# VH-VL binders against Flagellar assembly factor FliW (fliW), part 18

Target 1, 154 residues: Flagellar assembly factor FliW (fliW), of Carboxydothermus hydrogenoformans (q3adg3)
Amino acid sequence: MFILRLFSPAFGEIEADESQIFSFPEGLPGFSHLKKFLLIRHRDNSPFFFLIAIDEPEIYFILIEPSRLLADYHVELSCEQQGLLHLSEETPVLSLNIVRIPPEAKEMIINLKAPVVFNLQEKIARQIILDADYPVRYPIPLSKVKEKADAGTK
Short names: E, the ipSAE of ESMFold2; O, the ipSAE of OpenDDE; V2, 0.75 times the mean of E and O plus 0.25 times the DockQ between their complexes.

## First folded at step 10 (VH-VL; framework fv_sonavibart)

Design x5 (from w3 with light chain A51V; at its last look DockQ between E and O 0.77; V2 from the best seeds 0.72)
Fold by OpenDDE, look of step 10:
Structure x5 (fold): chain C 154 residues (1-154), chain A 126 residues (1-126), chain B 103 residues (1-103)
Amino acid sequence: as target 1 above (154 residues)
Amino acid sequence: QVQLQQSGPGLVKPSQTLSLTCAISGDSVSSYEAAWNWIRQSPSRGLEWLGRTYYRSKWYNDYAESVKSRITINPDTSKNQFSLQLNSVTPEDTAVYYCARDIYELGNYYGAFDIWGQGTMVTVSS
Amino acid sequence: DIQMTQSPSSLSASVGDRVTITCRTSQRINSYLNWYQQKPGKAPKLLIYAVSSLQSGVPSRFSGSGSGTDFTLTISSLQPEDFATYYCQQSYTFGQGTKVEIK
């Protein structure tokens, strides 16, 4: 079993399974040179994830499952976008959104316009700008996030 | 309030080096949420992005292919500024040069230049 | 290389008019489309970022829309201060500009 060990200033020593490693063929916007990322769930049943750049562990993103917060949010990919991710109807897919949590903030800002879509079978992923008219900055009170997280555990 | 103040000569001779400086106020040249760009504008070439410098745990530079062999953009953290050097200039490099900031928000790169310098007209002439 | 084409290159309009400017990109890329306003002797000013987000301080009469390779800037009611040249931008490429002139 392959175990990835890396040190992140934000997280310390991290041990991860190879199943948690995803390839970003085009990197992420602003970091096109970073092609490998580690995806870690914050806690069991937590809606939050961390996406950590393997080659530069100083760089990480916070992701969230939007379905747990927004019932009407739907990610629709074009055929071209599906192709880029090698998606089929049978492909297990995870769609997460990047969030910003400012220090001491009472709300988080979620990007609904550009989710990160993961092909869980081939372990490839891409941030995709949706055609749908979603906001790039959608504020959500942190209290609501906690409430939804707790509700999901029941 | 973030402001960019440009400085440098407006006249450069052919084959010489164009040098400009952009001083930053209200933000840091090493800000994780910003990138610092040079853009020029001319009637013949329109608005043309030349390159940028930015800090994300380390320094990065991106350059336009059209000037990549001649361009250097350097940050100066001590003075909170960044500079442009363009070597071996020709009359084709005559333009108004702008420094500009684009914002990066923790995985959200918009590529939008929200703050601009006042511009510097640079004429390449013998 | 991405090419951006604005339409029209110029237009004449009156105060109060609805103005629409289009921007077409040669390729669909994973980058946001932004809009700028520029007046003579001044630097471009960011109006719209990420296709439809209004920049702080920009009047609500400005709006952006579109997807894929086709994008639109709309001024719902043209004001005297809106006579200027407008540019679309995606990644590191700018459109050629659209000059909005007084009729």
Scores: ipSAE 0.796, ipTM 0.922, lowest interface PAE 0.7, mean pLDDT 93
Fold by ESMFold2, look of step 10:
Structure x5 (fold): chain C 154 residues (1-154), chain A 126 residues (1-126), chain B 103 residues (1-103)
Amino acid sequence: as target 1 above (154 residues)
Amino acid sequence: QVQLQQSGPGLVKPSQTLSLTCAISGDSVSSYEAAWNWIRQSPSRGLEWLGRTYYRSKWYNDYAESVKSRITINPDTSKNQFSLQLNSVTPEDTAVYYCARDIYELGNYYGAFDIWGQGTMVTVSS
Amino acid sequence: DIQMTQSPSSLSASVGDRVTITCRTSQRINSYLNWYQQKPGKAPKLLIYAVSSLQSGVPSRFSGSGSGTDFTLTISSLQPEDFATYYCQQSYTFGQGTKVEIK
């Protein structure tokens, strides 16, 4: 199995295997030149992930798995969107949302309108703008996130 | 408060080079959250994006296909500005030219032009 | 090969009217739809970004909606300062504009 080693100012030395590498055919919005990312879970039972650009590892994104935190959030892709990701009914899929924490904020801000959707079989991913009327700036208290993360899926 | 101030000549002869400058105040041309664009507007073509320059660990340029063989957009970090050079102009290049910022908030890249310069009317005529 | 068409191309309305402007694209684009207002001799001004998010300093009578290929800008109660041309934009493509005039 191939071990990828890279240095990130935010994470130091990182070692990962090929199964954690995803191709982004269109990059991410605002970063269209970044075509390959490393996906790392923050820690066991955490809803957080880091998405780290392999070619420019100082650039990274914080992602959250909303299914463990937001009971009413549902990612529904159009047939066209499913085609862009090569999805069939049996394809294993992971959907994560980009978050940021403004300085001195008690909240994190989730982009619920545009999840990053991963085809776990073909190792491709895209940020998809949903048809559903979700907000691009959805605040959640950090205390609520800590409670859910510490409890796992209990 | 971010502002864009344009400068440059409003009359250019055919086959010459159109040259405009956009000065930035309240932000940096090398901002990791911004891209710096040129957009023009004419009655026949409407609003037309021409290209952009931006910094993401290094400098990048993107140009519209319609002008890519004739256009250059350069940042100037020392003067905190960026320029447009459009070579070999014809009367079809007559338009109001705008510089504009689009911004990327981490996780929220809207592709929206939130700050515009005042516009420069450029006439290409003999 | 993407085309973006606004409807109507112009309209006449009175102060206090509810105004709706539609924007239709020839195919789905994976980018946010944005709306601008432009007055004669001035640069466009961003009103709505990401389909429905109100830009800072824009009155709440402006709202946006839609998905896929069909989007709408609504002015709930037209004011004298709202007579202008409105543009939709997605990626690097702009609609042709909708001129809102005094009836």
Scores: ipSAE 0.607, ipTM 0.845, lowest interface PAE 1.5, mean pLDDT 87
ESMFold2 (binder alone), look of step 10: mean pLDDT 90; pTM 0.936

Design x6 (from w3 with heavy chain Y54F; at its last look DockQ between E and O 0.75; V2 from the best seeds 0.00; counts 0 for: pae E 2.2 > 2)
Fold by ESMFold2, look of step 10:
Structure x6 (fold): chain C 154 residues (1-154), chain A 126 residues (1-126), chain B 103 residues (1-103)
Amino acid sequence: as target 1 above (154 residues)
Amino acid sequence: QVQLQQSGPGLVKPSQTLSLTCAISGDSVSSYEAAWNWIRQSPSRGLEWLGRTFYRSKWYNDYAESVKSRITINPDTSKNQFSLQLNSVTPEDTAVYYCARDIYELGNYYGAFDIWGQGTMVTVSS
Amino acid sequence: DIQMTQSPSSLSASVGDRVTITCRTSQRINSYLNWYQQKPGKAPKLLIYAASSLQSGVPSRFSGSGSGTDFTLTISSLQPEDFATYYCQQSYTFGQGTKVEIK
């Protein structure tokens, strides 16, 4: 394990280890040249993560794990999509959704159609467009997010 | 209400440079949530995407492989517009040229062109 | 190279008819599938994005469905203003168009 250090205008100096670095073989749309991202959970017990481009750390995305908020949301990948991520039934996988939280807003907007799927063993990831008919823009009240976080503290 | 207004010559001689501009109202060419595209249409090729420009901390361009060696798309923040330059044109470049907006949000382009300019018929002929 | 094929390339229909247009790709593309309407002398107009999401201001008689390599645009009850050419699009590739004409 080693410590990666980088500076981001949004986050200041960041220290992370190798296990938090993921390769995006095709980058992300609009950022195909950015092949390496750092995945950081916002805080312990937070549903939010940050995905930060290592080579251009001013570029970042906010992600959320939706299972606590959306019980009926299920990520099902085709065999081809599983192959692109080198997934088998025993491969540890993390699926996160990109969100936007406007300033002074009471809602956040989740892209349920195209989760970012992480192969936790090989440290590769891709944004995958699902076959299921989920919306690209799904608004959720921030009060619902805070309510679930508060209920989790026992 | 976002609107795109095109301008430029409708007749260009072979081997010269085709130059068009697209003026933006109701949005900014440097908007973090937009990409600005050129698309052309001809009977033989149908609708053909040529390229785009967009701003994400710096300016980026993407160009179609078919025109990559001849095309330049430039933003102009002071005039709130973007241009198309296509060098060394031939009669095969005869088409209606459109500028169009694509929205980038939530980790992906919609890949959908939601606002289009009015179109400019460009004929390449001697 | 990916190929996108619309079916049919042309059709004749009457006002009130249900119209179905298909778009097939030679392989799955990791991009949203979109539908456009174009009338002569006018720019294309976005109808459907991400396979099934209706663009703002588009009548609800338009709908989209499908996934993977097979997608469908449906007009539930054709109106006089719907006689036009329709295109599917994915990534930076457009289908060849489907012309809907009055019978």
Scores: ipSAE 0.538, ipTM 0.829, lowest interface PAE 2.2, mean pLDDT 87
Fold by OpenDDE, look of step 10:
Structure x6 (fold): chain C 154 residues (1-154), chain A 126 residues (1-126), chain B 103 residues (1-103)
Amino acid sequence: as target 1 above (154 residues)
Amino acid sequence: QVQLQQSGPGLVKPSQTLSLTCAISGDSVSSYEAAWNWIRQSPSRGLEWLGRTFYRSKWYNDYAESVKSRITINPDTSKNQFSLQLNSVTPEDTAVYYCARDIYELGNYYGAFDIWGQGTMVTVSS
Amino acid sequence: DIQMTQSPSSLSASVGDRVTITCRTSQRINSYLNWYQQKPGKAPKLLIYAASSLQSGVPSRFSGSGSGTDFTLTISSLQPEDFATYYCQQSYTFGQGTKVEIK
C-alpha cells in the first residue's frame, strides 16, 4: 500500500493513502501549476475537508459538503464540464465547496458558484464555475454548521 | 484604505528600459490574498495585461506572452512596493501604464482588479 | 488566445434610460467575468466581479448577468455620472470597450 508522507506547516506531519490523492489536470484557479492534491476529511462524519497541495503543502483549502447545509443547492455540470472530469451516470462523484473561515468570525463564507468536483473513480478533480446563478460569497453562521454536523452523526 | 502610487519617468528612448514603481499603502506586497499587476492602455492595443507578481509561501511571476522576453516585475518587501521593467522598448510600447491589485480569496480567484494606480503615461520617442 | 467582443462599441442614451452592454468571449473558460467603468484620464474602476457580484461602493443600478460565453452589464437607470467607457474582462483579456455617450 502506497503511503504519502508530507509536512504541512498548518497540519504538521501527514500520512495519507494513495486513495486520497487527486489529480487536478488544470490545477486550481490561481494555482495552475499545482496538479496534485491530498483530500482529507477533517473528522469522521465531519462535513469539512482539507485539500492540501502535495507539491506545496503550505497551500491548503478548506472544503465543505454543501448538501448537509443547503437543501436546495444542486450542482449541475454541462456536458463539456462532465467530459473534462470523465463523468458518467455511474461515476461516483464528490462535490465540495471551498469555504473561508475568518479568524474569530461567527460565520463562514462558502463559494457556491464554483464547487470542486471529484471523480472518485479516476481520482481527478476540478473546480468548476457553474452556470447557475449562485453566489461566490454565501455566509453561513458557524452555529448552523455545528448543528448540522451534530445532526449528521445521529 | 488600500492605495497604489505610481512613479517613474514618462519618457523613454527606443531600445532603453522602461522602469516604473508602484508603492502600496494599506496592504502588503506579500499578502496571501493579493496579486500585483501591471496593465497598460493605448488606443491601438486597448487595455493589455502585462504581468503580475504575488506571494504564496514563495514568490511567483506571470507574464503576458507578448512581453515575456522583455518584462520583469519585482517585489520589494522592504519598501512595500513592486516594479516594472520593460527592456528594449519601441514606440509600440507607448501607453498609459497602470499598476493594479487583484484579489485571491482562498479558492476564489476572480481575476478582478479592484485597486488601481493613478496611471503613468510613458512615451517612447527619440 | 481568448477574444472578447463587446456590443455595442458605442451607444447614446439619456439620463434615466436602461442601458445594456453585452460581452461575448470566443471560448468558454473556467474564469470569472468582470466589468469596469473608465472615465477620461482615470484608471478603470471595478464595478462587477464574478459576472454578477456588485463591487463594494458601486450603486445598485449596476448589475451583471450571464454565463458561459455571453455576459451582460445593465444600468437600470442611467445617471449623469455614468457616461463613461465600460470594459468586460476575463482572465487577462479585456474587451475593446463600450462608450456610453449622452444623447
Scores: ipSAE 0.788, ipTM 0.921, lowest interface PAE 0.7, mean pLDDT 93
ESMFold2 (binder alone), look of step 10: mean pLDDT 89; pTM 0.927

Design x7 (from w3 with heavy chain L106A; at its last look DockQ between E and O 0.68; V2 from the best seeds 0.70)
Fold by ESMFold2, look of step 10:
Structure x7 (fold): chain C 154 residues (1-154), chain A 126 residues (1-126), chain B 103 residues (1-103)
Amino acid sequence: as target 1 above (154 residues)
Amino acid sequence: QVQLQQSGPGLVKPSQTLSLTCAISGDSVSSYEAAWNWIRQSPSRGLEWLGRTYYRSKWYNDYAESVKSRITINPDTSKNQFSLQLNSVTPEDTAVYYCARDIYEAGNYYGAFDIWGQGTMVTVSS
Amino acid sequence: DIQMTQSPSSLSASVGDRVTITCRTSQRINSYLNWYQQKPGKAPKLLIYAASSLQSGVPSRFSGSGSGTDFTLTISSLQPEDFATYYCQQSYTFGQGTKVEIK
């Protein structure tokens, strides 16, 4: 039984349950007014997710789970950042990164500097700018994505 | 190539309204990925952000607290420009005024002003 | 109140010198830090965005580093065209500027 139905121009009719809905107390940078998002995995074997604004479903972001492609990428949050997300040592956490696929490009561009971090227990999330010196534009060849999974994007 | 062209008077009397316009070429004032800002600079206060207008399914404005009661920024989609109105000016509003673009680039918002107008020196004097 | 302080406020240097300018915030802000160059009578020009990313068309002698509350702009070998005032910016706040002048 679904608790939410949305229409998105990019995705059509969407049905979702409470486990997929996250509150963003600060929104996303550039979209601070958007406080609630729907998180949908592209498909079970895909590293991709879609983050869709509930109040304005034409607005969405493509996210990637970096551990599937980047074994050495580590998200380390400060104590202050952990507090903003209500994290304790046992809290289940998901960390995803926003990606851009330029038109007619053979690469996707990942923002490794600022992951979106999800508290899976309280259903809150924030985009966190890391202290580590990761790049905001990290290119990955699309061929690498097809080798690891059937990527499929919008 | 994106360019910002400023226009407006350089001399304004105290208590009057400062009015400037920024015309956009090579981009749209309603661009989903842009925001359009006014920033001023004076020797006493340095660079000071005043406010912005932007379109994200509807129009939004953000204004600096220091001027929020006196400022209005309006887009004009038909002329592809945006304006600054600053009411009740005093000599302390004397500054060089810049319009500037910041952009949201496909999942990345850096809060950086990448394109600037050439500036308009505005003197508030009787 | 969030404050941004640049150090030094001014400096004198010779062509070829390595120049370092710092920007310190009173507390961490979850936004990117950017650097600008400004010459007299001209608008600021974006040099560095997101602390360390070089803007297109900016010479590679410019670099940025830092995180949290402490950030630096470095000019590895000062050129005649680099005599200018430099500003850091985070969110809607600008530093007070650092003027780099000829020794």
Scores: ipSAE 0.607, ipTM 0.842, lowest interface PAE 1.5, mean pLDDT 87
Fold by OpenDDE, look of step 10:
Structure x7 (fold): chain C 154 residues (1-154), chain A 126 residues (1-126), chain B 103 residues (1-103)
Amino acid sequence: as target 1 above (154 residues)
Amino acid sequence: QVQLQQSGPGLVKPSQTLSLTCAISGDSVSSYEAAWNWIRQSPSRGLEWLGRTYYRSKWYNDYAESVKSRITINPDTSKNQFSLQLNSVTPEDTAVYYCARDIYEAGNYYGAFDIWGQGTMVTVSS
Amino acid sequence: DIQMTQSPSSLSASVGDRVTITCRTSQRINSYLNWYQQKPGKAPKLLIYAASSLQSGVPSRFSGSGSGTDFTLTISSLQPEDFATYYCQQSYTFGQGTKVEIK
């Protein structure tokens, strides 16, 4: 079994399975040169994930599973977008959204307009701007997030 | 309040180097949530993005293909400013030059220029 | 190269009018569309980012919509200070501009 070992200033030494590595063929907006990322869940059953650039482990993003917070949020991809991710009806997909947690903030800001979609079978992913009219900045109280996280563990 | 203040000569001779500076106040040139751009405007070419410099884990530069061979954008952390150098100028480089900030926030890159300098008219003439 | 086409290039309107400007891109790209206002002798001012988000300090009479390759800027009720040139922008490309003039 292939084990990836890297050091991130934010996380320290990280050991990860190859199954946690995803290819971003176009990188992420603002970081088009970064093509490989490590996806790790924050904790067991946590809605939070970290997306860490393998080539530059200093760069990471916080992601969240929106379905746990927003019941009416649905990610609909165009045929073209599905094609870019090699998605079929049978393809296992994970959709996560980038969040910003400002220091000392009482709320987090989630980007609902542009989720990161993961093809779990082929281990490819892309941040996709949806056609749907979702906000790029959706504030969520941190207290609500904690409540949902606790509820999910029950 | 974030402000950009431009400085530099408004007249440059052909084949010489155009040099401008943009001083930043209220933000850092090495901010993780910003990128620092040069954009020019002329009647013939409209608004044209030239390039940017920004800091994340290290310094990055992106340049427009049209000027890539002639352009250099450098940050100066000690003075909290960034500069534009455009070599081998021709009359086609005559334009109003703007420095501008675009915001990058934790994976959200809008490519939106929210803060602009006052602009500098640069004329290339013998 | 991505081309952006605004329509119309110019228009005449009166105070109180509803004004609509369109921006079309030659191809769909995974980048946000932004709108700017520019007055003579001044730098462009960001109005709308990410197609529909109102920039802080911008009046609510401005709105943006659209997706894919077709986008729209709307001024619900034109004010005297709104006579200016408007630009759409995506990635590093700007539209040619739309001049809104007094009728």
Scores: ipSAE 0.805, ipTM 0.924, lowest interface PAE 0.7, mean pLDDT 93
ESMFold2 (binder alone), look of step 10: mean pLDDT 90; pTM 0.935

Design x8 (from w3 with heavy chain N108Q; at its last look DockQ between E and O 0.66; V2 from the best seeds 0.00; counts 0 for: pae E 2.4 > 2)
Fold by OpenDDE, look of step 10:
Structure x8 (fold): chain C 154 residues (1-154), chain A 126 residues (1-126), chain B 103 residues (1-103)
Amino acid sequence: as target 1 above (154 residues)
Amino acid sequence: QVQLQQSGPGLVKPSQTLSLTCAISGDSVSSYEAAWNWIRQSPSRGLEWLGRTYYRSKWYNDYAESVKSRITINPDTSKNQFSLQLNSVTPEDTAVYYCARDIYELGQYYGAFDIWGQGTMVTVSS
Amino acid sequence: DIQMTQSPSSLSASVGDRVTITCRTSQRINSYLNWYQQKPGKAPKLLIYAASSLQSGVPSRFSGSGSGTDFTLTISSLQPEDFATYYCQQSYTFGQGTKVEIK
C-alpha cells in the first residue's frame, strides 16, 4: 500500500493514500507547473475538501460540494471538456468548487463558474470554466453552510 | 485605494536596457491576492503583455515568449515596488509601457487587470 | 498562439444607441474573457471580467456575455463618455480593439 507523506505549513504532517492523489495535466490557473494534488475531505461528512499541491505543499485550496448548498446548481460540461477528463456516462465524477473564507468573515465566497471536476476512476482532474452563466463570486453565509452540513449527517 | 505610479526614462538608445519602476500604494507587492504585470502598447503591436511577478509562498515570474530572453521583472518588498528591465532594445520596443495589477485569490485567476499605472512612453532612438 | 478578433474594428454611433461589440478567439481556452475601455492618453480601464461580471464602479449599461470562443460587450444606451476604444482580453492576449466614434 502506497502512503504519501508530506508536510504542509498549513496542515502539518499529512499521510494520505494513493487513491487521494489526482493528476492535473494542465495544473491549475496560475500554477500550471503543479501537476499532482492531494484531495482530502475536511471531516467525515463535511462538505469541505482541501486540495494540496504535492510538489509545493504550502499551496492549497479549499473546495466545497455545491450540491449540498445549492439545489439548482448543475455542472454541465461540453463534449470537449468531457473528453479532456476522459469522462463517460459510467465514469464516477466528483465536482467541487473553490471557496474563499476570509478571516472573521460571516460568509464564504464560492466560484460557481469554474468547478474542479475529478475523474475518480482515472484520478485525473481539471478546473473547468463552464459555459453556463454562473458567478465567479457567490457569497454564502457560513451559518447556512453549517446548517447544511448538519442536515447531511442526519 | 490601490494606485500604481510609474517612473523611468522615456528615451533609450538601441542595444541598451530599458528600465522602469512601478510603485505600489494601498497594496503589497507580495500580496497573495495579486499579480504584478507589465504591458505595453504600440500602434504596430497593439496591447502586448510582457510578463508578471507575484508571490505565492515564494516568488514566481511569467514572461511572454516574445521578450523572454531579454526581460526581467523584479519585486522590491522594501520599497513595495516592482521593476521592468528589457535588454538589447530596438526601435520595435518603442511603446507606452504600463504596469498593472491582476487579481488572484485562492485559486481564482481571473487574468483581469483592474489597476493600471499612468503609462510611460518609451522611445528607442539613437 | 491564441488570436483574438474583434468586430467591428470601428463603428459610429449616437448617444442613446445600443452598441454591440464581438470578440472571437481562435480557440477555446480555459481562461476568463475580460473587457476594457480606453480613452486617448489614458490606460485601459477594466469594465467586465469573467465574461459577464461588471467591475465595481462601472455603469450598469455595460454588460458582457458569451462563452467558448464567442463573446459580446453591450452598451445598452451609449453615453457621451462612452466614446472610446474597447478591447477584449483572454489570458495574456488582447484584441485589436474597437473604436466607438460619434456619428
Scores: ipSAE 0.682, ipTM 0.897, lowest interface PAE 0.8, mean pLDDT 92
Fold by ESMFold2, look of step 10:
Structure x8 (fold): chain C 154 residues (1-154), chain A 126 residues (1-126), chain B 103 residues (1-103)
Amino acid sequence: as target 1 above (154 residues)
Amino acid sequence: QVQLQQSGPGLVKPSQTLSLTCAISGDSVSSYEAAWNWIRQSPSRGLEWLGRTYYRSKWYNDYAESVKSRITINPDTSKNQFSLQLNSVTPEDTAVYYCARDIYELGQYYGAFDIWGQGTMVTVSS
Amino acid sequence: DIQMTQSPSSLSASVGDRVTITCRTSQRINSYLNWYQQKPGKAPKLLIYAASSLQSGVPSRFSGSGSGTDFTLTISSLQPEDFATYYCQQSYTFGQGTKVEIK
């Protein structure tokens, strides 16, 4: 394990362990050339994460863990998709969704159609476009997000 | 309303440089909410994406491998436009050229082009 | 390499018909699939993005569906202004087009 240091215009100086680095073999849609990302939780017990491109740290994404907000949301991967992520039944997995918070908005918008799925053991990840008919634009009141996150923080 | 207005010559001789310009109204070329693309259409290859430029604290360019060695896309913030230069053209570069804006949603580009310029027919011949 | 093929390449239909156009890839592409309409002499117009999301200002008779390697565009009741060529697109690759002609 080693300490990674990088500078991001949005985050300033960042220090991270190698355990926070994930390989994205196909990058992300629109950013296929970015193969390595740093995953940082916003803070303890926060449902928010930042996914920062290591080679170009000015490019980043905001992710949310949906399990705390959406009980009915289920990420079901095809056998092919599970294979691409090297998943077995015992593999520790994290599934996060890209979000947008419009300026001065009372809502955040979640892409439920295409979660980012992380193999926590092998440190690989992919954005997976689900077969299930979930929307790419799912609004949730920001107050509900803060209410549930704050309960976990206290 | 966002509109894209193209300009540039319609006839270019082989081995010369094709140069086109796309002027943007109703949006900014440096908007974090947009990426600016060039796409061409010909009978032999159909619709073909050539490249894009976008701004995220600095300017980025992505080019299609088929033209990467010959293409340059430049933003111009003072004129609110972006350009296409394609060097060393051949008759195979004869096409209708479009500029287009990519949909930006959820902090990501979908590769879905929601606003297009009117198109510029470019013929490469002697 | 991966091929993106539309079916049919051309079709004839009458006003009021239900029209379905299929877009298939040789293998799954982990990217969003989009649909466009193009009339002669005009730029393409985005109809559907991310397989099923209707673009603003597009009539509700247009719909998209599908996943994996098979996607469809449906026009529930064809109108005179719908005679055009339709393209699917995924990543930076476009299908070859489907021309919808007047019967």
Scores: ipSAE 0.518, ipTM 0.822, lowest interface PAE 2.4, mean pLDDT 87
ESMFold2 (binder alone), look of step 10: mean pLDDT 90; pTM 0.937

